# Designs tried in a protein design chat: VH-VL binders against Rho guanine nucleotide exchange factor 33 (ARHGEF33). Part 1

No score or structure here was measured in a lab: all are predicted.

Target 1, 176 residues: Rho guanine nucleotide exchange factor 33 (ARHGEF33), of Homo sapiens (Human) (a8mvx0r265to440)
Amino acid sequence: KRQTVALELLESERKYVINISLILKIKATFQGSDGKRNSKERSLFPGSLRYLVQQHLDLLHALQERVLKWPRQGVLGDLFLKLTNDENNFLDYYVAYLRDLPECISLVHVVVLKEGDEEIKSDIYTLFFHIVQRIPEYLIHLQNVLKFTEQEHPDYYLLLVCVQRLRVFISHYTLL
Structure headers, positions and changes below count from the first letter of each chain, unless a header shows other numbers; antibody chains aren't numbered by Kabat.
F, E and O stand for the ipSAE by ESMFold2-Fast, ESMFold2 and OpenDDE, each averaged over both directions (binder to target, target to binder). V2 = 0.75 x the mean of E and O + 0.25 x the DockQ between their complexes.
[cut] stands for letters that were removed.
The coordinates of atoms that the task and the answers printed are left out; those that the model quotes come from them. Centres of patches stay.

## First folded at step 11 (VH-VL; from d1 with heavy chain E102F W104T)

Design d4
Fold by OpenDDE, look of step 12:
Structure d4 (fold): chain C 176 residues (1-176), chain A 122 residues (1-122), chain B 107 residues (1-107)
Amino acid sequence: as target 1 above (176 residues)
Amino acid sequence: QVQLVESGGGVVQPGRSLRLSCTASGFTFSSYAMHWVRQAPAKGLEWVADISYDGRYKQYADSVKGRFTFSRDNSQDTLYLQLNSLRPEDTAVYYCARDSLFYTGDDAFDIWGQGTMVTVSS
Amino acid sequence: AIRMTQSPSSFSASTGDRVTITCRASQDIDNYVAWYQQKSGKAPKFLIYAASTLQSGVPSRFSGSGSGTDFTLTINSLQSEDFATYYCQQYYSYPYTFGQGTRVEIT
């Protein structure tokens, strides 16, 4: 059961990363059409987006390796501990992302409407939303893994810490 | 082994059409955006087109816009490039390439096929 | 379209040499640059992305640097298998574009 929920986490991450990677391609499309949009200050996309996508991608690779090499004592908590610790800027970039998001949404609305492409607008919003919801989703996944982890298992404490960190983080931001 | 194999190249007259295929193996094809890049004889590389992993987003070079159509069948792990209204300047080796975005986070080309030659001549 | 001006177009070098190839973008493209190696009659090979990140499996003698408009590919201690044509590429905005290539020949 523990392996099953770990696989579910991996598959979720794979799908997520595939989806959000598309936003970088969309971003490139808009950068080519308007030189003024290349300004970080007037970007349709949060400045932290590229970094976040890279971090998720790195996590995906790490998760994949761990799940594929799933020993009797498979450990996942260390990956998320590293991701959420104070030495890592991942959560800070998420905060930056959330901060920039309202303005980006407004700009997307104005610019994309002028271009008459409602489908692209919808896709961008959906992708923005997926990124916002990813932290809560991690919490759910880690809780599920923890549920099937024995207290004596080396991953138990790691998962507990991660779950606590994520809970605290989510509690501080209403958009999550 | 990860590989791409192009097919469909040949010799055609100007104004004619040709359909190229690229078959992927060794990786989850449906997770990756894909590209076509061409190279005229003794010339450099030219980006032609790309397609998102789900086929919903397509981009084309101005030189081929309106004439070439990019598509994919994820169930068959295959890319297609429909070449219409061919011109002599379209003569090139056509490469299919995997987008590295899902692997590296950058929209470069990490895997290439060996290419298929398209010759447009009267 | 963003122009990638690569220099030189060709040059001769010897094994063991330090080789430098330059690519200049017509506008600021941050670090959205990749480098490729192409041997005669073969498909290009992926070397570097994000201007300076080495692709897995590529020898460490290859390195990339630069940001903004000026980019450099360096081969530290040229090997016999490195004689080829090299291309820079930008993926900052569509259409994606390549440099015209640099042919590295044996002296």
Scores: ipSAE 0.873, ipTM 0.937, lowest interface PAE 0.5, mean pLDDT 93
Fold by ESMFold2, look of step 12:
Structure d4 (fold): chain C 176 residues (1-176), chain A 122 residues (1-122), chain B 107 residues (1-107)
Amino acid sequence: as target 1 above (176 residues)
Amino acid sequence: QVQLVESGGGVVQPGRSLRLSCTASGFTFSSYAMHWVRQAPAKGLEWVADISYDGRYKQYADSVKGRFTFSRDNSQDTLYLQLNSLRPEDTAVYYCARDSLFYTGDDAFDIWGQGTMVTVSS
Amino acid sequence: AIRMTQSPSSFSASTGDRVTITCRASQDIDNYVAWYQQKSGKAPKFLIYAASTLQSGVPSRFSGSGSGTDFTLTINSLQSEDFATYYCQQYYSYPYTFGQGTRVEIT
């Protein structure tokens, strides 16, 4: 059952990464639309967005390798410990994303109405919020994996640490 | 093996239409944005169009806007490029190319077909 | 549209030579540059993305550099299979555009 829940995490990550990769293509539509790289274009999408997408892609590829070639004692906690490690900039860029997001939303409101249709605007807002929700979604997925992980399993302790780090992070950024 | 195979090229008179196809194999087609790139005989490369992984977002070069329509069928792993109101200037080898954005985070063209020739001549 | 200007238009070179091809963008495009190799009668082959990141399976004699507006493709110790046309391409914004190409010819 543990492998089944891990496959759900993998598929969720695949769908998430495919979906958010669209935001970079939308960004390219507006980036340089007048042939200019100005302050408004710089602020339209969070500056950490490209880095975050790359990190999510790296996680997806690591999950694919781990989950599809499920080893005798499948371990996932190390992948998420890497993301939440003090030496990794992932969570720092996520904080920067959350801090930038309100201004980005207001600029999408102004700039996209000038350049495109309401449909694109709605898609951008939806994608922005999917990124916000992804850390809480990781917590839920890891809690489900932990639920089907025996205490003696090598992944048990790793998952406990990951779950706690994510809970602390989520609590912190709800105060931002 | 990752592969793209174009088809549907031919010789047509100006003002006529053609429909190009590109069939993908060896990768999860529905995860990738796709492009058409063309090359006139003895000339450089020209980007023509792209389409998002789900088919919702499409972009066209100014030279083909309003005349060409890009679509995809993710159930058949196939791309279509409808070429309407063809002009002699559209004469080129048309390549289908895979966008690497989902794989690298950068929008390069990492896989190319061998191309299909479109000749527009009276 | 962002114009990509390559120089030179052609090189005459021998095996073992170092070849340098430059590409200039009409505006700042950060590092959103790819390089392709095209041999006569064949589809382009992907070499480099993000200005300097070598695609898997590409020989290490190829390298790329640059950011902003000026970009360079370098082939250290040219091999017989490297005689081809090379294109730079920007993917910073739509429409995506290529340089006009640089032919590397045998002397």
Scores: ipSAE 0.545, ipTM 0.818, lowest interface PAE 2.3, mean pLDDT 86

## First folded at step 16 (VH-VL; from j2 with heavy chain Y33W)

Design j4
Fold by ESMFold2, last read:
Parts: sequence; structure tokens; C-alpha cells
Structure j4 (fold): chain C 176 residues (1-176), chain A 122 residues (1-122), chain B 107 residues (1-107)
Amino acid sequence: as target 1 above (176 residues)
Amino acid sequence: QVQLVESGGGVVQPGRSLRLSCTASGFTFSYYWMHWVRQAPAKGLEWVADISYDGRYKYYADSVKGRFTFSRDNSQDTLYLQLNSLRPEDTAVYYCARDSFYETGDDAFDIWGQGTMVTVSS
Amino acid sequence: AIRMTQSPSSFSASTGDRVTITCRASQDIDNYVAWYQQKSGKAPKFLIYAASTLQSGVPSRFSGSGSGTDFTLTINSLQSEDFATYYCQQYYSYPYTFGQGTRVEIT
């Protein structure tokens, strides 16, 4: 069962990463009008967006390698432990993203003015929100893996640490 | 084995239409944005269009906007480029190319077909 | 559209030479630059993305640098298989655009 929930995590990450590729393309539609670009267009997307997307993609690739070649006592906790430690920039990218996001949201209505762009506005909001929700989604996935991990398993305490780090992170930014 | 194969090129008179196809194999087609890039004889490369992984978003170079239409069929791993109102300036080898985002995080072109030749002349 | 201007248009060199090709963008494009190698009659081959990151399988004699508007591709010790045309390409903004190409020729 453990392998099944690990595969669910992998597939969830794959779908997430493919979906967020759209936000970078939408950003590219605003970045190159000769003589027409203004400072508000430069602020529409969080500055950390590209680097955060890369971190999610790196996680996807690591999950693909680990989960598709799953050993009998497969371990996932080390991947998320590395991702969430203080030396890694991943959660720092999320802090920067969350800091920038309110202004970005407020600018969507003033920057995306064309009548035919309502689907683009909706997609921008949806993608911005999905990136926000991805950390809570990781917590849920790791809790589910932990549910099927016996205390004797080498992954048990790695997962406990990861779950706690994510809980602390989410709690900090729920109160902000 | 990752491969892209273009087809549908030919010789046609100005004002006429052609439909190009590109068939993908060896990778999961629906994960990737796809592109068309063309190269006139003895000239450089020109980006033509791209299409999102699900076909919902399409972007075109100004030189072809309104005349070319890009589509995809993910059930058959195939791209289509409808070339309408062809001009002599559209004469080129047309390549399909895979967006590298899923591999690299960047929207460069990591896999190319060998191209199909379109010649527009009387 | 963002113009990508390559220099030189052609470059004569011998094996073992250090070759530098430059590409200048008409506006700041961060590091959204890729480089491609194309041999006559063939499709382009992907070399570098993000201005400086080598694609897997590309020999370490190739390197890229730059950010903003000025970018370079360097071949540190030219090999016989490196005689080709090289293109820079920006993917910062639609429409995506290529430089006009730099032909590296044998002396």
C-alpha cells in the first residue's frame, strides 16, 4: 500500500509541475512589447516564481527516479528532509512568493485589460493559488505515506521530521 | 527512442493551403508544449508557433498570425499545422520541436524532427 | 519582437582554437537564452539553456555565459565535429526569436 501512496504522490507532483508550466508561458506574453511595457507588468508575477518552479521540477525528477525504481523498503523522507532543511532555499522561495503574491493579485485586473483575456485572468488566479496550496498538499501526501509506514521502517522518523517541518511552516504563514 | 516525424510538405502555388503533421513517439506527448520552427533555404531559423500540452493555448509569430492554425490530437500523439494563404516567403523546411520545460525547467527546444519541405511558387 | 544579433556572421578557425560567438538581445532577457548547433542538411541540436547550463551529453568544451543583453558561446578547444552553424535563441518573450546564425568554418 505504501508503494501505491508513493505513486499517488509522484503523479500528483507530475500533474502539478506540468500545470504550472502554463504560468511561465503566460508571463512570457507580458514581457516583450517594444515601447509598450510598463513597471506594473514587471510586478504582475512574483519574483521568485521561476526559481520556485525549478525546485518543484527538481523534486518531480527525484520522485520519478525513487518511486519508479522502488526498492522493497523504499525511502521518501530523505528527499523531503533535504527539501525542507534550513540550508535549502525551497521554503525561502515560498516565503518570497507569499510575500509578493498580494500585490500580484491586486494587479491582475489592471494589467490584464483585454476583453478576450478573461480565461487568462482565471488561469493566473488558479495557478497562483495552486502554488500556495502545494505545501499543504505535500503535508497531506507525506502523512498518508507515514500512515502506511511501520515504526521500524527506515523512513518512519524521516517522515515524522518532514511532517513536523511542514506543519510549522504552514502554521507560521497561516498566522501572517 | 524519442522521435518527431513531420509530413505533409510539398510544392504549391501562392494563395493555396497545406496541412502539415508531426507524429511523436518514445515520450509521453501530453506532458509537453510543442512548437513549429521553420528555415528558409540557406537562411536562419524562425519560430512559427507553439501549443500547450492540452491544446488550449496557442501562440503565433506575427508573420503567420491569422493564416496558420496549430492543433494537436493527444490520443494519436500528433500535431497539425494548417498553412493557409501561402506566400512565396513561407517557403521553408518546417520542423516540429519539443519544448524542454519538463526536462529542464526552461522553454527551449530539446528534440527536433528532420523537417518537411514546403515550396510556394508558380 | 526581441531582436537577437549574433556576431560574427562567420568565423574561420583550426582545430584546437578557442572560439567565442556573441549574441546581443534588444532588451534585457535575464538568462532566457538557448544555443543550438546545426550541421548542413540536419536539424538543430540543443546545446545550452539558461545562458550557461549545458544539456546532458554536450561536451564540456562548450560553455555559455551572460545575463541581461549580452551572451556568449565558447568552444574552448575546437574539434573537427564542431564545424557547424550556431544559433542563439531567446525564450523570454513571445514571439521567440533566433539570432541570424554564426558559421564556424575550417581554415
Scores: ipSAE 0.792, ipTM 0.891, lowest interface PAE 0.9, mean pLDDT 88
Fold by ESMFold2, last read:
Structure j4 (fold): chain C 176 residues (1-176), chain A 122 residues (1-122), chain B 107 residues (1-107)
Amino acid sequence: as target 1 above (176 residues)
Amino acid sequence: QVQLVESGGGVVQPGRSLRLSCTASGFTFSYYWMHWVRQAPAKGLEWVADISYDGRYKYYADSVKGRFTFSRDNSQDTLYLQLNSLRPEDTAVYYCARDSFYETGDDAFDIWGQGTMVTVSS
Amino acid sequence: AIRMTQSPSSFSASTGDRVTITCRASQDIDNYVAWYQQKSGKAPKFLIYAASTLQSGVPSRFSGSGSGTDFTLTINSLQSEDFATYYCQQYYSYPYTFGQGTRVEIT
């Protein structure tokens, strides 16, 4: 029912956040080069990466608190409404991420050329793409929750608004 | 309630091997990167190695690279550090430590064991 | 590797004193700094991450500041349980490195 689909969302977010913890570690393998002393602000990784990872982690913590203590009228829509709200910078940072990403991919291709680096290069690309895909995946998860949400449920209209906001965002920003 | 317990320390001769273990309890072990940090007698702290939540990625300090091997068994909530070709300068208390990322978003060390002593001397 | 240089090497201080410990990184490390407290015979205790964020349960008399290369740990109104060695640590780049430590000792 709703609880089962809410648990699936929580588990998906947990797996996602744990998986992307790797990207920050990989970034740390590149950040000790002397280039930083006399280099520009440019980086191999999108500038918004750390902020986005923190936002995803904060969402995970909120979902854990909400879903693991799930009442009979559990609400999720408010969490995603806050995340997609005009006052929140989350989606703006996501746009910045998407705009930076092509250059970052090009730099990874050039910088990570040594033999034996193909696994790390592939992992970097996979992790970059996981972050791109996560907003569409939220839409799918919220649609599933909504599917099992009755119109009288306090979460019904919150979820409708969230689904529409994510749908609009995706339609406007299909950068690949 | 959250706890890390190291074991396997002892006194060994140079060139010999030793295996350290660290058992975790009170948290979901498979969510966290884990670290080894050592402290020579009356000296500061030195990061030794870390291992990813799933065991796929391992990074080592240059001083131990090629001699130490880090592994984990998520079914038993246990870390292992194989210490080969031990040198007198490896003499230290060895701590296992939990990466704080899942709690904080930052890769600091939020939980530490009490350590196990390794002494390498003839 | 990124060198973390702490000063002073030790303080002699009394209960109620303000103690300031500095940590300088050999390159810009943004705010990727943690601070730890270690009492004799004990494991280090996590105090601060991201240069200035207090870990849950850490007394408010502890504060951290800084970004880039210069970082500070301040203890306002030292308590008897605060006599210990303090370490800064960077997690900006592998290998992760610690400062050499600062001992805060009773006068």
Scores: ipSAE 0.826, ipTM 0.903, lowest interface PAE 0.8, mean pLDDT 89
Fold by OpenDDE, last read:
Structure j4 (fold): chain C 176 residues (1-176), chain A 122 residues (1-122), chain B 107 residues (1-107)
Amino acid sequence: as target 1 above (176 residues)
Amino acid sequence: QVQLVESGGGVVQPGRSLRLSCTASGFTFSYYWMHWVRQAPAKGLEWVADISYDGRYKYYADSVKGRFTFSRDNSQDTLYLQLNSLRPEDTAVYYCARDSFYETGDDAFDIWGQGTMVTVSS
Amino acid sequence: AIRMTQSPSSFSASTGDRVTITCRASQDIDNYVAWYQQKSGKAPKFLIYAASTLQSGVPSRFSGSGSGTDFTLTINSLQSEDFATYYCQQYYSYPYTFGQGTRVEIT
């Protein structure tokens, strides 16, 4: 069961990362040599987006490796400790993302609506919110892994610390 | 082994159509954006189009927009490029390429096929 | 479209030489630059991404640098297998564009 929930986490992360790749592609469509396009791009997407996506991708690769080596070593907590520790800027960039998001949403509404593409707007919003919801989803996944982790398992206390850290973090932000 | 294999190239007259295929193997096809890049004889590389992992999004170079159609079948690990209203300037080796995002986080091209030659001449 | 101006178009070098190829973007594109090697009659090979990150499996004699508008590919000690055409590419915005290419020939 522990392996199953770990696999679920991996597949969730994979799906998430693949999906959010689209937001970078869409972003690239608003970038270009046209000054008008550049001004739109600056306002439509949070500046922390690229960094966050890269961090998620790195996590995905790390998770994949751990899951593949699960019979030998089924430890995940250290990956999330690294992701959320003070030495890593992931949570800081995430906070920056949340800070910028309301304005981006507003501008996307105006700019994309003007172009008459409701589908793209909807997709952008969906992707924006997927990024927002990813931290809470990590908490859920880690709690599930912890639930099936014995106290004697080397991952037990790592997961506990991660879960606690994420709970505290989430409690400080209303968007989560 | 990770590889891409293009097919469907040939010699056609202007205004005619051609359908190119690219078959992927050695990796999970549905995880990746895919591209077509072409190279005219003794010329440089030109990006043609890309397609999202699920085929929902497609982007085209202006030079082919409205004439070329990109599609994919993830169940068959195959890409398709429908070339309509072909012009002499479309003469090139057409490469399919894998987007490197899933591997690197950057939208470059990490895997290339060997290409298929398309010649448009009267 | 963003123009990638690559220079020089071609030059001759000897094995062991330090080789430098330059690519200039028509606008600021941060580090959204890749480099490729293409040998005659072959498909391009992926070398560098993010302007300065070496692709896995590529020899360490290859390096990339630059940010903004000016980018450089460097081969510290040219080997016999390095004689080829090199291309820079931007993926900052659609459409993706390549430099004109630089042919490195043997002296």
Scores: ipSAE 0.919, ipTM 0.954, lowest interface PAE 0.4, mean pLDDT 94
Fold by ESMFold2, look of step 17:
Structure j4 (fold): chain C 176 residues (1-176), chain A 122 residues (1-122), chain B 107 residues (1-107)
Amino acid sequence: as target 1 above (176 residues)
Amino acid sequence: QVQLVESGGGVVQPGRSLRLSCTASGFTFSYYWMHWVRQAPAKGLEWVADISYDGRYKYYADSVKGRFTFSRDNSQDTLYLQLNSLRPEDTAVYYCARDSFYETGDDAFDIWGQGTMVTVSS
Amino acid sequence: AIRMTQSPSSFSASTGDRVTITCRASQDIDNYVAWYQQKSGKAPKFLIYAASTLQSGVPSRFSGSGSGTDFTLTINSLQSEDFATYYCQQYYSYPYTFGQGTRVEIT
């Protein structure tokens, strides 16, 4: 059962990463010869976006290697412990993303509405918020893995620490 | 064995149409954005168009916008490029190419087909 | 569209030579640059992305550098299989664009 919920996490991450590839392509449509997007400090897209996408992709590749070669006592907690470690910038980039997001949403409303394309506007909003929601989604996935992890399992305490770190992060930044 | 195979090229008169195909194998096709890139005889490379992993988003070079239509069929791992109102300057080898995002995080072209030749002459 | 300008247009070299190809972008494109090798009658081969990251399986004699507008591909100790045309490409902005190519030929 444990392997089943680990596979669900992998599939979820794959779909997430493939879906967010779209936001970088949309960004590329605004970075060209259009002189109407002048200032980097007034960017339509959060500055941390490329870094976050790369981090999510790296996690996907690590999950693929781990879950598809599932050893007798498969371990996932080390991957998320590394990701949530105090010395890792991943969560710091999420904080930066959250801080940039209100300005970016405001600009999308003005810029894209002038273009008259409601589909692209809706897609941008959806992608922006999906990135926000991914951390809470990781918490849910890790709690499910922990549910089927015995205390004697080498993954138990790693998962416990990861779950706690994600809960703390979410509680501190939910009000932003 | 990761592979892309183009087909559908030929010799046509200006103003006529062709449809190019590209069949993928050896990888999960629906994970990737796909591109067309062309190369006129003895010339450099020109990006033509791309299409999202699900087929919803399509972007075109200005030189082909309104004349070319890109589509994909993920159930058959196949790309299509409809070339309408062809002009002599469209004469080129047409390559399909895989976007490298899923592999690298960057939107370069990591896998290429061997190309299909389109000749437009009167 | 972002113009990518390569120099030189062609270069004659011998095996063992160090070859340097430059590419200049018409605007700041950060490091959104790829390099490709193309042999006569063949499709391009992916060498480098993000200006300096070597694709898996590419020999270590190839290297890339640069950021902003100026980019360089270097082949250290040219081998017989390296005689080809090389292209830089930007993927910073639509439309994606290539340099005009640099042909590396046997002396």
Scores: ipSAE 0.823, ipTM 0.903, lowest interface PAE 0.8, mean pLDDT 89

